# Miniprotein binders against b1l550: the designs that were tried, part 202

Target 1, 279 residues: b1l550
Amino acid sequence: MRLPEELLERARDIHSEAPSHRIKLDRVGSFGLKVPVEFKGFLLLAEADVWVSLPEGRRGVDLSRQVEAIYELSNPPKDPFSLCREAAISLLEKLNYADSSGVSIRFDAPLQDGESLKYYGVEISSIASDEIINKIRVEILGMTACPCTAELIRAYKSSEIAATHTQRSLGILEVSTKAEHPDPDKLASIIERAMSSPLRTYTKRPDEGGLVIRSLSNARLAEDVVREMIHLFLEEFGHLPEDTHILAAVRSMESVHMHDIYAERSFSLDEIRKEISSH

## First folded at step 15 (miniprotein)

Design u47E
Fold by ESMFold2-Fast, scan of step 15:
Structure u47E (fold): chain B 279 residues (1-279), chain A 99 residues (1-99)
Amino acid sequence: as target 1 above (279 residues)
Amino acid sequence: SEEELERLADEFRELAERLGYDEIEVTREGNRFTVEAERNGVRIRIEVEVDGKEIRITVEIEKDGRRIRFMYVITDPEKLEKYLEEIERIIKMFLEYRE
């Protein structure tokens, strides 16, 4: 049922009214929106959140205007990074009472894996105020092999390549920067190169055997993987502004335990460079 | 190179011209140039610095007493055109939206 237009003229403007309590809210918006995006030749369904800050003197935000903003910019579908940055700016421009705006977009990114595809997780955001802060988080699974057990078995059998337990490990890189979002494929590559070996979507037995042997010859602690991720990140993205903030983490799903091992380090580019050069 | 810097300065001048800016000031200093223009209450300042193969672009837009700044640090020259198009679209939003 469509109500008469005359009722709109009689209705109070609830959003512009004074609130019950004069309290500023940091994020008010539309969460869990489905939005199509174009990523490296793929048309993907992403999930988006859009929000603005709400001043202490205003009761509510214009939620329909938020949805309009992202819809206008996502039709036709475009790359999620440009969409994220442009939508955050558009929200701030269209909702003038806001001190800040933000957009987050989440999707599973396809990655070429021989003759097949595998997928990794991507979450990006852009927060606009006097400046824009861009954030990206990449999560991808890889394989680690335990060097401690490898050394024990090598000593037992006097073998050059020792048997040890292997497990799936989740690598995480999160970057917050004033510059554009880093390429997620490069972040995923850094994570995989830091692991004992990458995981595959499909392998035949000879190739699977080779992957396992490679992993065993490149056994790494979760702590080793985090340090290597940081090293590789600095080689690829050391050009970013010095106040760029990074989180590098690994969660190893230990095959011989009922619990996981977790290692992480957060740092700014300025901080880590000074730490490394102090040696 | 100086030749590359001059070419980039022309590219950004053309971007401002496409957006309808008439009074465009381009200032060069060392490995850097700045493009400044104002139209319909929307003031832009674009600063570009070239260091080897790295291109740093800082865009500042001022409208109705509010200022927003954003930047790019480009190491892959193939991405330059994409970011120039994004910059143009963003400035256009400020020029077209009227409160």
Scores: ipSAE 0.768, ipTM 0.916, lowest interface PAE 1.1, mean pLDDT 86

Design u47R
Fold by ESMFold2-Fast, scan of step 15:
Structure u47R (fold): chain B 279 residues (1-279), chain A 99 residues (1-99)
Amino acid sequence: as target 1 above (279 residues)
Amino acid sequence: SEEELERLADEFRELAERLGYDEIEVTREGNRFTVEAERNGVRIRIRVEVDGKEIRITVEIEKDGRRIRFMYVITDPEKLEKYLEEIERIIKMFLEYRE
């Protein structure tokens, strides 16, 4: 059912009115939109948030124009990096009162795993103002093995590979940059290489044995994994602008505890280069 | 690298021409060049710098008092065409949108 359009001539323009309190809002938008994206040959269902800043003198945001912008740009489906950047820019162009805009898109990314696929978490964002800041967060599970218990067991029973407890660990890399988004597959690879071993979607008994042996032979503390992730990140992405910000973190779901172990480091490329150069 | 820089300058000039810009200024300086053009109140400035195998592209678009700037750092030459297409689409958006 549609009401007569002539009512628009008589209705108050609520969005353009002065608010009850002259307070700026940082993000006002449409959250939890379902959007198709094309990612490395796959058509995936993603979830999107779109927003703009709201000045202190304006009561509301034109939300329908936000939804229109992202849906127009997502048909046909396109890669989430271009979608984020183009949609954020489109919002600034269409909503002239906004000082900034943003788009965030979340999905599970497929990664080749032998003859099968495994999945890792991806969140891609673009925030537009006088400059565009691109942000990407990658989360993937791997395995860690405790070196402390390994050393104790080695001392107790001399063996080639010391027994120790292993657990799933979640590796996290988040990058904010003025340059294009880093390739999430490369970020996932960095995380997996920093772990004691990667996890598999499907494995036969011989493959499972090999994975366990790899993990036990490469025992690492959560702190070791974070440092290795940073080292590998600098090898792959040290060319990014010096003000690029990185968060590297590991959450280890300890099999011998009722709680998790967490380690993280945030840094800019400029900061970390100066730190490493001092040694 | 000198041949690559000249090729890139031509590619960006052609991109601006495809968007309908008639007055395109290309300025060369060492390992970089800048492409400047204006049409229908939309001014663009694209700065491209080549350092070894790395290509750095900075795009500035100005329209109706609003200026936006974004950057690409390309270490994989195979991605260059994709990013040029994206730059073209973004500039076209500013040229075509009215109110």
Scores: ipSAE 0.551, ipTM 0.818, lowest interface PAE 2.2, mean pLDDT 85

Design u48A
Fold by ESMFold2-Fast, scan of step 15:
Structure u48A (fold): chain B 279 residues (1-279), chain A 99 residues (1-99)
Amino acid sequence: as target 1 above (279 residues)
Amino acid sequence: SEEELERLADEFRELAERLGYDEIEVTREGNRFTVEAERNGVRIRITAEVDGKEIRITVEIEKDGRRIRFMYVITDPEKLEKYLEEIERIIKMFLEYRE
């Protein structure tokens, strides 16, 4: 059943009315939308949130215009980064009472892994006001090996390849910038290269042995991994604006403990360059 | 480098022309240029700076007293066409949207 359009002429415009309380809201929108995106040749189903600020004098937001904005831009499916930036800007244009708008999109990104695929997590956002701020968070699992236990076992057994415990570690890079979103594959690559070895979806025994030997020969503390991630990030993305903010973190799921080890550093490019040049 | 800057300036002028701008002002200062144009109450200012392989682009759009600024820092020249297309789509949204 569809009600006659003539009813709109008699109905109150609820959204444009004054609210019961004159309080500004920071984010009002449509959350948990399913949106197709095209990422490096793959058609993926992503999850999106879209929102705008709501002034103290207006009762509600035109939610249909929010959904229209992102869906118009997602047909045909396009890359999630352009979609995120364009949708945030479109929301400000379509909803002129808003001081700011935002879009976030999250998905699992496929990454080639021999004859198979592995996946890493991506969450991006664009927040638009008088300017746009783009954020990306990449999370990928890798392997770390403990250098402390390696040295104890080497001393005890006189082995060239020290035995030690290995564990899965989650590497995290989050970047907030006025420039376009960094390439997530490059961020994932930085994380994997900082680890003792990458993880794989499928291995035969000879390849598995090779990964274990690689990790044992490249034993790293969580603290080492974070420092290496920062070093590699500066090599690849040192061109970003100086006020770009980065979070580098590792959560190591220690195989010899019932708890995890965590290391992180947050910094701006301006801050880290001054720190490094003073040493 | 000099020729690359001039070519890039022409690409932005052509972009503005495709969007229907007919009064386009291009200003050059060293390794940077600025393209300014206005049509149907939508004013654009695009500034680009070239330093070796790095291209820094800032886009400002003003409509109905509201202004938005966004930027790109391009180190992979293969990405340039993609971002020019994105810029064109964004400006087109401001030109075509009416309540």
Scores: ipSAE 0.768, ipTM 0.916, lowest interface PAE 1.1, mean pLDDT 86

Design u48I
Fold by ESMFold2-Fast, scan of step 15:
Structure u48I (fold): chain B 279 residues (1-279), chain A 99 residues (1-99)
Amino acid sequence: as target 1 above (279 residues)
Amino acid sequence: SEEELERLADEFRELAERLGYDEIEVTREGNRFTVEAERNGVRIRITIEVDGKEIRITVEIEKDGRRIRFMYVITDPEKLEKYLEEIERIIKMFLEYRE
């Protein structure tokens, strides 16, 4: 069913009317949109949220223009980072009453893993006003091994390879910057290198043995992993604007406990450099 | 470095020309180039700064009294072409959208 367009001339423009209460809203939009994206040679199904700010004197947002903005830019499928930035800017251009706009896109990123693939989580956003702030969050699982138990077992019965418990640990890097989004593969690589060892989609016996030996020979506390992640991040991304904000975190799913261990640090590049240089 | 700055200035001048800008002003101050142009009420100001291997690009677009600024910090030269294409698409959007 489609109603005649001449009804638009007679109907009230509800969204431009005054609201019941003069309260500004920070985010009003279309959430959970499915969009195709092209990521490093792969066509992926991503999920997108689009929104704008709503001034206190306006009742509603033109939601059709929001959907139009992202779908026009996603056909043909393109790089999700460019899509995110371009769509946020497009929303401000199309919805001139808004003070700010935002776009968030989330997907599972493929990562080459021998002859197979493994996946890590990516969520990006772009928030546009008189400036654009780009945010990326990368989450990937790795393995950690406990150095405390390793030392205890070594004291009990000496061996060339320390025995200890291992567990899955989730590494998290979140970056908020005025520059373009950092490459998620590089962020995932930083997380994996900070761990005792990476995880694999599949292993043959020699590869599995190698991962176990690597993990045991590189035992790390969650606290160690966070500090190493920060160190590696600064080596790779120290060129970003000084007001760039980073969250580095690890959640270790301890195999000997009923609970998880969590460690994190938030910082700006300016803050962390002053901290390191004060020594 | 200076040859790279001149090459980049030419690339952004050509970008503005492809977008239909006729009056393009390119100015230099030290390690920075600024490309300024105006067409159909859309004013652009693109600042390029080179420091070693790092290329910093700041894009400002003004239309109907609204200004937006965004930037790139490029350390991988292979990414430059991709970001030039993105900048061109963004400016084109402002030039083509009419209320």
Scores: ipSAE 0.766, ipTM 0.911, lowest interface PAE 1.1, mean pLDDT 87

Design u49R
Fold by ESMFold2-Fast, scan of step 15:
Structure u49R (fold): chain B 279 residues (1-279), chain A 99 residues (1-99)
Amino acid sequence: as target 1 above (279 residues)
Amino acid sequence: SEEELERLADEFRELAERLGYDEIEVTREGNRFTVEAERNGVRIRITVRVDGKEIRITVEIEKDGRRIRFMYVITDPEKLEKYLEEIERIIKMFLEYRE
């Protein structure tokens, strides 16, 4: 059963009416949409949010047009970066009362790990107005080993291999740029290379031993990891516009504490280059 | 290189032609070129700059008094084709949508 179409002629157009209060809203949209995406040969189920700005004189947004915009562009499935950018622009074009539009897409990205796969988190967005701003956040787990405890044990026992505690650490790189989204696999690689060692989905005992020894031989503070991530980011992505903004962070789930250790730095490419060149 | 810049200018002119633009102006200055065209009230301006292996593309689309600008900074030449296809799809949306 559908209501008769004749009722639409008699119904008020609620969305185009004046609101109770003349207040502009920054984001009005459809959140938690499921969309298929193609990522590096994988067909994945992603979650998307779509939104537009709402002017002070308009009561509501045409939510059906928002959903249609992203679903039309997601069939057939395409890479989530193109989908994000195209959908944001499409929303702004289709909803002419809006000053800005945005799309966010979240998914777990597969990464080859020897004979198996592991996964890292990706969240991207595109915000369109007179220009487009693209943002990507990559999160991947790695391992860190404490250099302070290693030094104490070495001093105490005169051991050839320093003993210390290891823990899972979450590395985070977030990039906001006027250019296209950076490659998430490269961001994930930067994070893993900054860690004491990467984590694996599957290990046999000899490989597990090697991973532990690698971590112990490359002990790093959370602060060390953040600095190394920034250094590696500049080597890989120094070509981005100077006003590109980056957040580099590590959350270490300390095995010897009931709390986590957190270190971060936010910067623009222009700022960090001036800072480094002053030394 | 001069040859690479000329090849890219041809590729972007062909992109505009595929979109149905009849009056296409291509202007070259140093290591950059600009492609300008207008059709059905949709004006495009694409500026491409080549610096070594890096290709910078800026796309501006103007329709019904509204302008949007977006860009690419390409260091991996394999990605160029994908971004040309994306640019074409975006411009096509502006050409095809009527309200």
Scores: ipSAE 0.781, ipTM 0.921, lowest interface PAE 1.0, mean pLDDT 86

Design u49T
Fold by ESMFold2-Fast, scan of step 15:
Structure u49T (fold): chain B 279 residues (1-279), chain A 99 residues (1-99)
Amino acid sequence: as target 1 above (279 residues)
Amino acid sequence: SEEELERLADEFRELAERLGYDEIEVTREGNRFTVEAERNGVRIRITVTVDGKEIRITVEIEKDGRRIRFMYVITDPEKLEKYLEEIERIIKMFLEYRE
């Protein structure tokens, strides 16, 4: 059922009215939208949030215009990074009362893994005002092996490859920058290279043995992994603006504990370079 | 003035021309150039700096008293065409939307 458009002539424009209280709101929008995106040859179903700031003198936001903006840009499906940046700018242009706009898009990214695929988590955002700030968070599982237990076992019964416990560890890299979003595959690669070994979706028995041996021969504390991630990040992305902010973190699901081990460091590129130069 | 800088200046001039800008000003200074143009109340300023293998692009769009600025830092030259297309689409949004 569709009501006659003639009613628009008589209806109040509720959104444009003064609110009961003159309070600005930081984010008002449509959350949990399902959006198809094209990512490196794959058609994926992503989840998106879109929002704008609402000034103290305006009662409401044109929510339908927000949905129109992202769907207009997502048909046909396109690269989620371009979609994120373009939609944030489009929202700001279409909703002229807003001082800022934002878009967040989440999806699981496929990654080539020998003969198969594996997946890692990607969450991106773009916040537009008089400039754009782009944020990306990449999470991927890897394997860590405990060097402390390895050393104890080696001391107890000498062997060239010390036995130790291994566990799945979640590596996290989050980058906030005025430049374009970093390539998520490169962020995922940094995380995996910092781990004792990557995880595989499919492994034949000989390959599984090799992965285990690699992990045991490359035992690393969560603290070691975070430091290595930062080192590798600087090698790959040191070209980003100096005010780029990074979070590097590892959550290790310790196989010998009922709890997890967590290590993190947040920093700006300017801050970390000064710190490293002081040593 | 490098040959690469000249080619880039031409590509950005062509981008502005495709968007319907007729009065396009290109200014070169050392390893950078700036493209400025205005049509239908939409003013653009695109600054491109070449520093070794890095290409830095800053785009400023002004319309109805509002200015927005965004940038790219390109170290992979194959990404240039993709970002030029994105810049073109973004400017087109400002040119096509009217209140």
Scores: ipSAE 0.766, ipTM 0.910, lowest interface PAE 1.1, mean pLDDT 86

Design u4A
Fold by ESMFold2-Fast, scan of step 15:
Structure u4A (fold): chain B 279 residues (1-279), chain A 99 residues (1-99)
Amino acid sequence: as target 1 above (279 residues)
Amino acid sequence: SEEALERLADEFRELAERLGYDEIEVTREGNRFTVEAERNGVRIRITVEVDGKEIRITVEIEKDGRRIRFMYVITDPEKLEKYLEEIERIIKMFLEYRE
């Protein structure tokens, strides 16, 4: 059923009316939208949030305009990074009362793993005002091996490869920048290379043994992993603007404890370069 | 190189031409150039700087008294075409949308 369009001439424009209280709202929008995206040859289902700021003198946001903006830009499906940036800008252009707009997009990214695929988490955003700030967060699991227990076992029974406990560790890299979003595959690669070894979707017994030996021969503290992630990040992404902000973190799901170990460092490129150059 | 910078300037001039800009000003200064154009109340200013394989692009769009700026720092030259297409789509939004 559709009501006659002539009723719009008689209906109040609720959104443009004064609100009950003159209070600015920071984010008003449509959350949990399902959007198809094209990522490196894959058509994926992503989840998106879109929002704008609402001035104190306006009662509501045109939510239909928000949904229209992202859906127009997502057909045909395009890469989620361009979609994120273009949609944020489009929202500011279409909703001229807003001081800022934002878009976030979340999806699981496929990564080739032998003859199979594995997946890592990606969340991106773009926030537009008089400039655009792009953010990306990548999370991927890897394996770590404890060097402390390895050293104790080596002292107890001399061996070329000391036994120690291994566990899954979640690596996290988050980047906020005025430049375009960094390539998530490169961020995932940095995390995996910083670990004792990567995890696999599928292994046969000889390959599994090799992975374990690699991990045991490359034992690393959570603190070691974070420092290595930062080192590798600077090698790959040192070209980004100096005010680019990075969070590097690892959460180790310790196999010998009822609790996890967590290590992190937040920094700007300018800050970390000054710190390193002081040595 | 000087020749590479001139080729990039031509690519950005062509981008502005595809968007319907008739009077396009391209200014060269060392390892950078700036493209300025105005059409239908939409003013664009694109600054491109080249350092070896790194290409830094800053885009400014001004419409109805509001200015927005965004940038790219490209280390893989093969990605340039993708970002040129994105820049073109964004400017087109400002040219096509009214009130």
Scores: ipSAE 0.786, ipTM 0.920, lowest interface PAE 1.0, mean pLDDT 87

Design u4I
Fold by OpenDDE base, second read of step 16:
Structure u4I (fold): chain B 279 residues (1-279), chain A 99 residues (1-99)
Amino acid sequence: as target 1 above (279 residues)
Amino acid sequence: SEEILERLADEFRELAERLGYDEIEVTREGNRFTVEAERNGVRIRITVEVDGKEIRITVEIEKDGRRIRFMYVITDPEKLEKYLEEIERIIKMFLEYRE
């Protein structure tokens, strides 16, 4: 049912009215939108959040314009990075009362694993104001082998390669930068390389044995994994602006304990360089 | 590096021309150049710096008292065309949108 145009003319524009309390809001928008994106030759349906700031003198945001902004840019489907940046800028342009905008896009990214696919989680964001800040979060599962138990067993059995417990570990890299979003595949690779071994979608017997042996030969604490992630990140992305902020974290789902082990470091490129240079 | 810088300067000039900018100023200083232009109240300033194989592009757009700045750091030449197209689309949005 379309409301008669005459009724629309008589209706107050509720969104443009002064609010009962003059308070600025940081984020007002639509969350849980579904948008198509093209990523590495795949057409994916991603989840998207879009928002803008709301000044103290305006009651509400034009939500329809927000939704329009992202969907106009989503047809035809494009890469999520450009979509995120362009949509954030478009929101600021279309909603002129806003001093800031933001877009977040989430999906599972395909990653080649031999003839099959594995995946990692990715969240791509852009926040626009006087400057645009791009944020990317990558999460991927790997395997860790405990060096402490390995040492205990080595001492007990006197074997060169000691048995130890293994567990799934979630590695996380979050990067916020004024440059374009870092390559998520490279970030995922850093996480996998920092762990004892990657996970596989499928394993043949020889491959499975090799994977476990590799893990045992590269036993790492959660703390070791985070430090290795940081080291590898600096090697690959040291060219980013110095004010780039990074979160490196690992959640290890321990196989001998009922709880998880967690380790993290938050830092800027400038900060970490100074820290390393001081040693 | 010099050849790359000259090529980039030409490409960004052409970009501004395609967008309908008539008065385009290109200033070169060492390994850096700046393209400045204005059309219909939309002012653009694009700064490009070449350091070895790294290209840093900073785009500033000013319209109706609002200024937006964003940056690209390109280490893979294959991405240059993609970002040029993106920059063009972004500037076009400002030129076309009128309240």
Scores: ipSAE 0.667, ipTM 0.879, lowest interface PAE 0.8, mean pLDDT 91
Fold by ESMFold2-Fast, scan of step 15:
Structure u4I (fold): chain B 279 residues (1-279), chain A 99 residues (1-99)
Amino acid sequence: as target 1 above (279 residues)
Amino acid sequence: SEEILERLADEFRELAERLGYDEIEVTREGNRFTVEAERNGVRIRITVEVDGKEIRITVEIEKDGRRIRFMYVITDPEKLEKYLEEIERIIKMFLEYRE
């Protein structure tokens, strides 16, 4: 059922009215929208959130304009990074009462893995005000192997390749920058290269043996992985603005414990550069 | 290099012309140039700096007393065309949308 449009001329504009309490809201929007995106030759279904700030004197937000903004920019499907940046700016332009706007997009990114595919998690955002801040978070599983147990077994000389416990570890890189979003495949690559070995979707017996040997010959603490991730990040992305903020973290699901080991470091490029040069 | 800087200055001037800007001012200083233009109450200022293979682009758009600034730091020249197209689409949004 559709009500007559002539009623709109007589209806109050509820959104523009004064609220019950003069309180500013930081984020008001449409959350959990399904949006098709094109990512490196793949058509993927992503989930998006869109929002704006709401001033203390305005009762509500034009939610239909928010959905319209991202819909118009997502048809036909395009690169999720461009979509994120363009939609945030579009929201700010279309909703002139807002001080800021934001868009977040989440999806599982395919990564070529031999003859198959594996997937890693990507969450991006763009927040627009008098400037735009772009954020990306990449999460991917890898393998770590304990160097302490490896060294003990080597001391026994029971094998040329020391035996040790191995476990899945989740690597995390989060970057917040005024520049464009970093390439998520490069971030995923950094995480995997910092691990004892990557994980695979499919392995044949010889390949599985090789993965295990690689892990054992490249045993790393969670602390080692975080430091290596930072080192590799600086090699690849040291060109970003000095006020770029990074979180590097590893959560190791220890196979010999009922609990996990966690290591992290948050820093700005300016901060880490000064720290490294002071030694 | 000087050749890259000249090519980019021409590309951004052409971008502004495609958007309908008639009064376009291009200022060159060392390894950078700035493109300034105004049309229908929308003012743009695009600054491009080239350092070796790194291209830094800063875009400022002013409309109705509001300013927004965003930037790119490009180390892969193959990405340049895509970001130029994005810049053009963003400026077009400000030119086409009316309150």
Scores: ipSAE 0.790, ipTM 0.922, lowest interface PAE 0.9, mean pLDDT 86

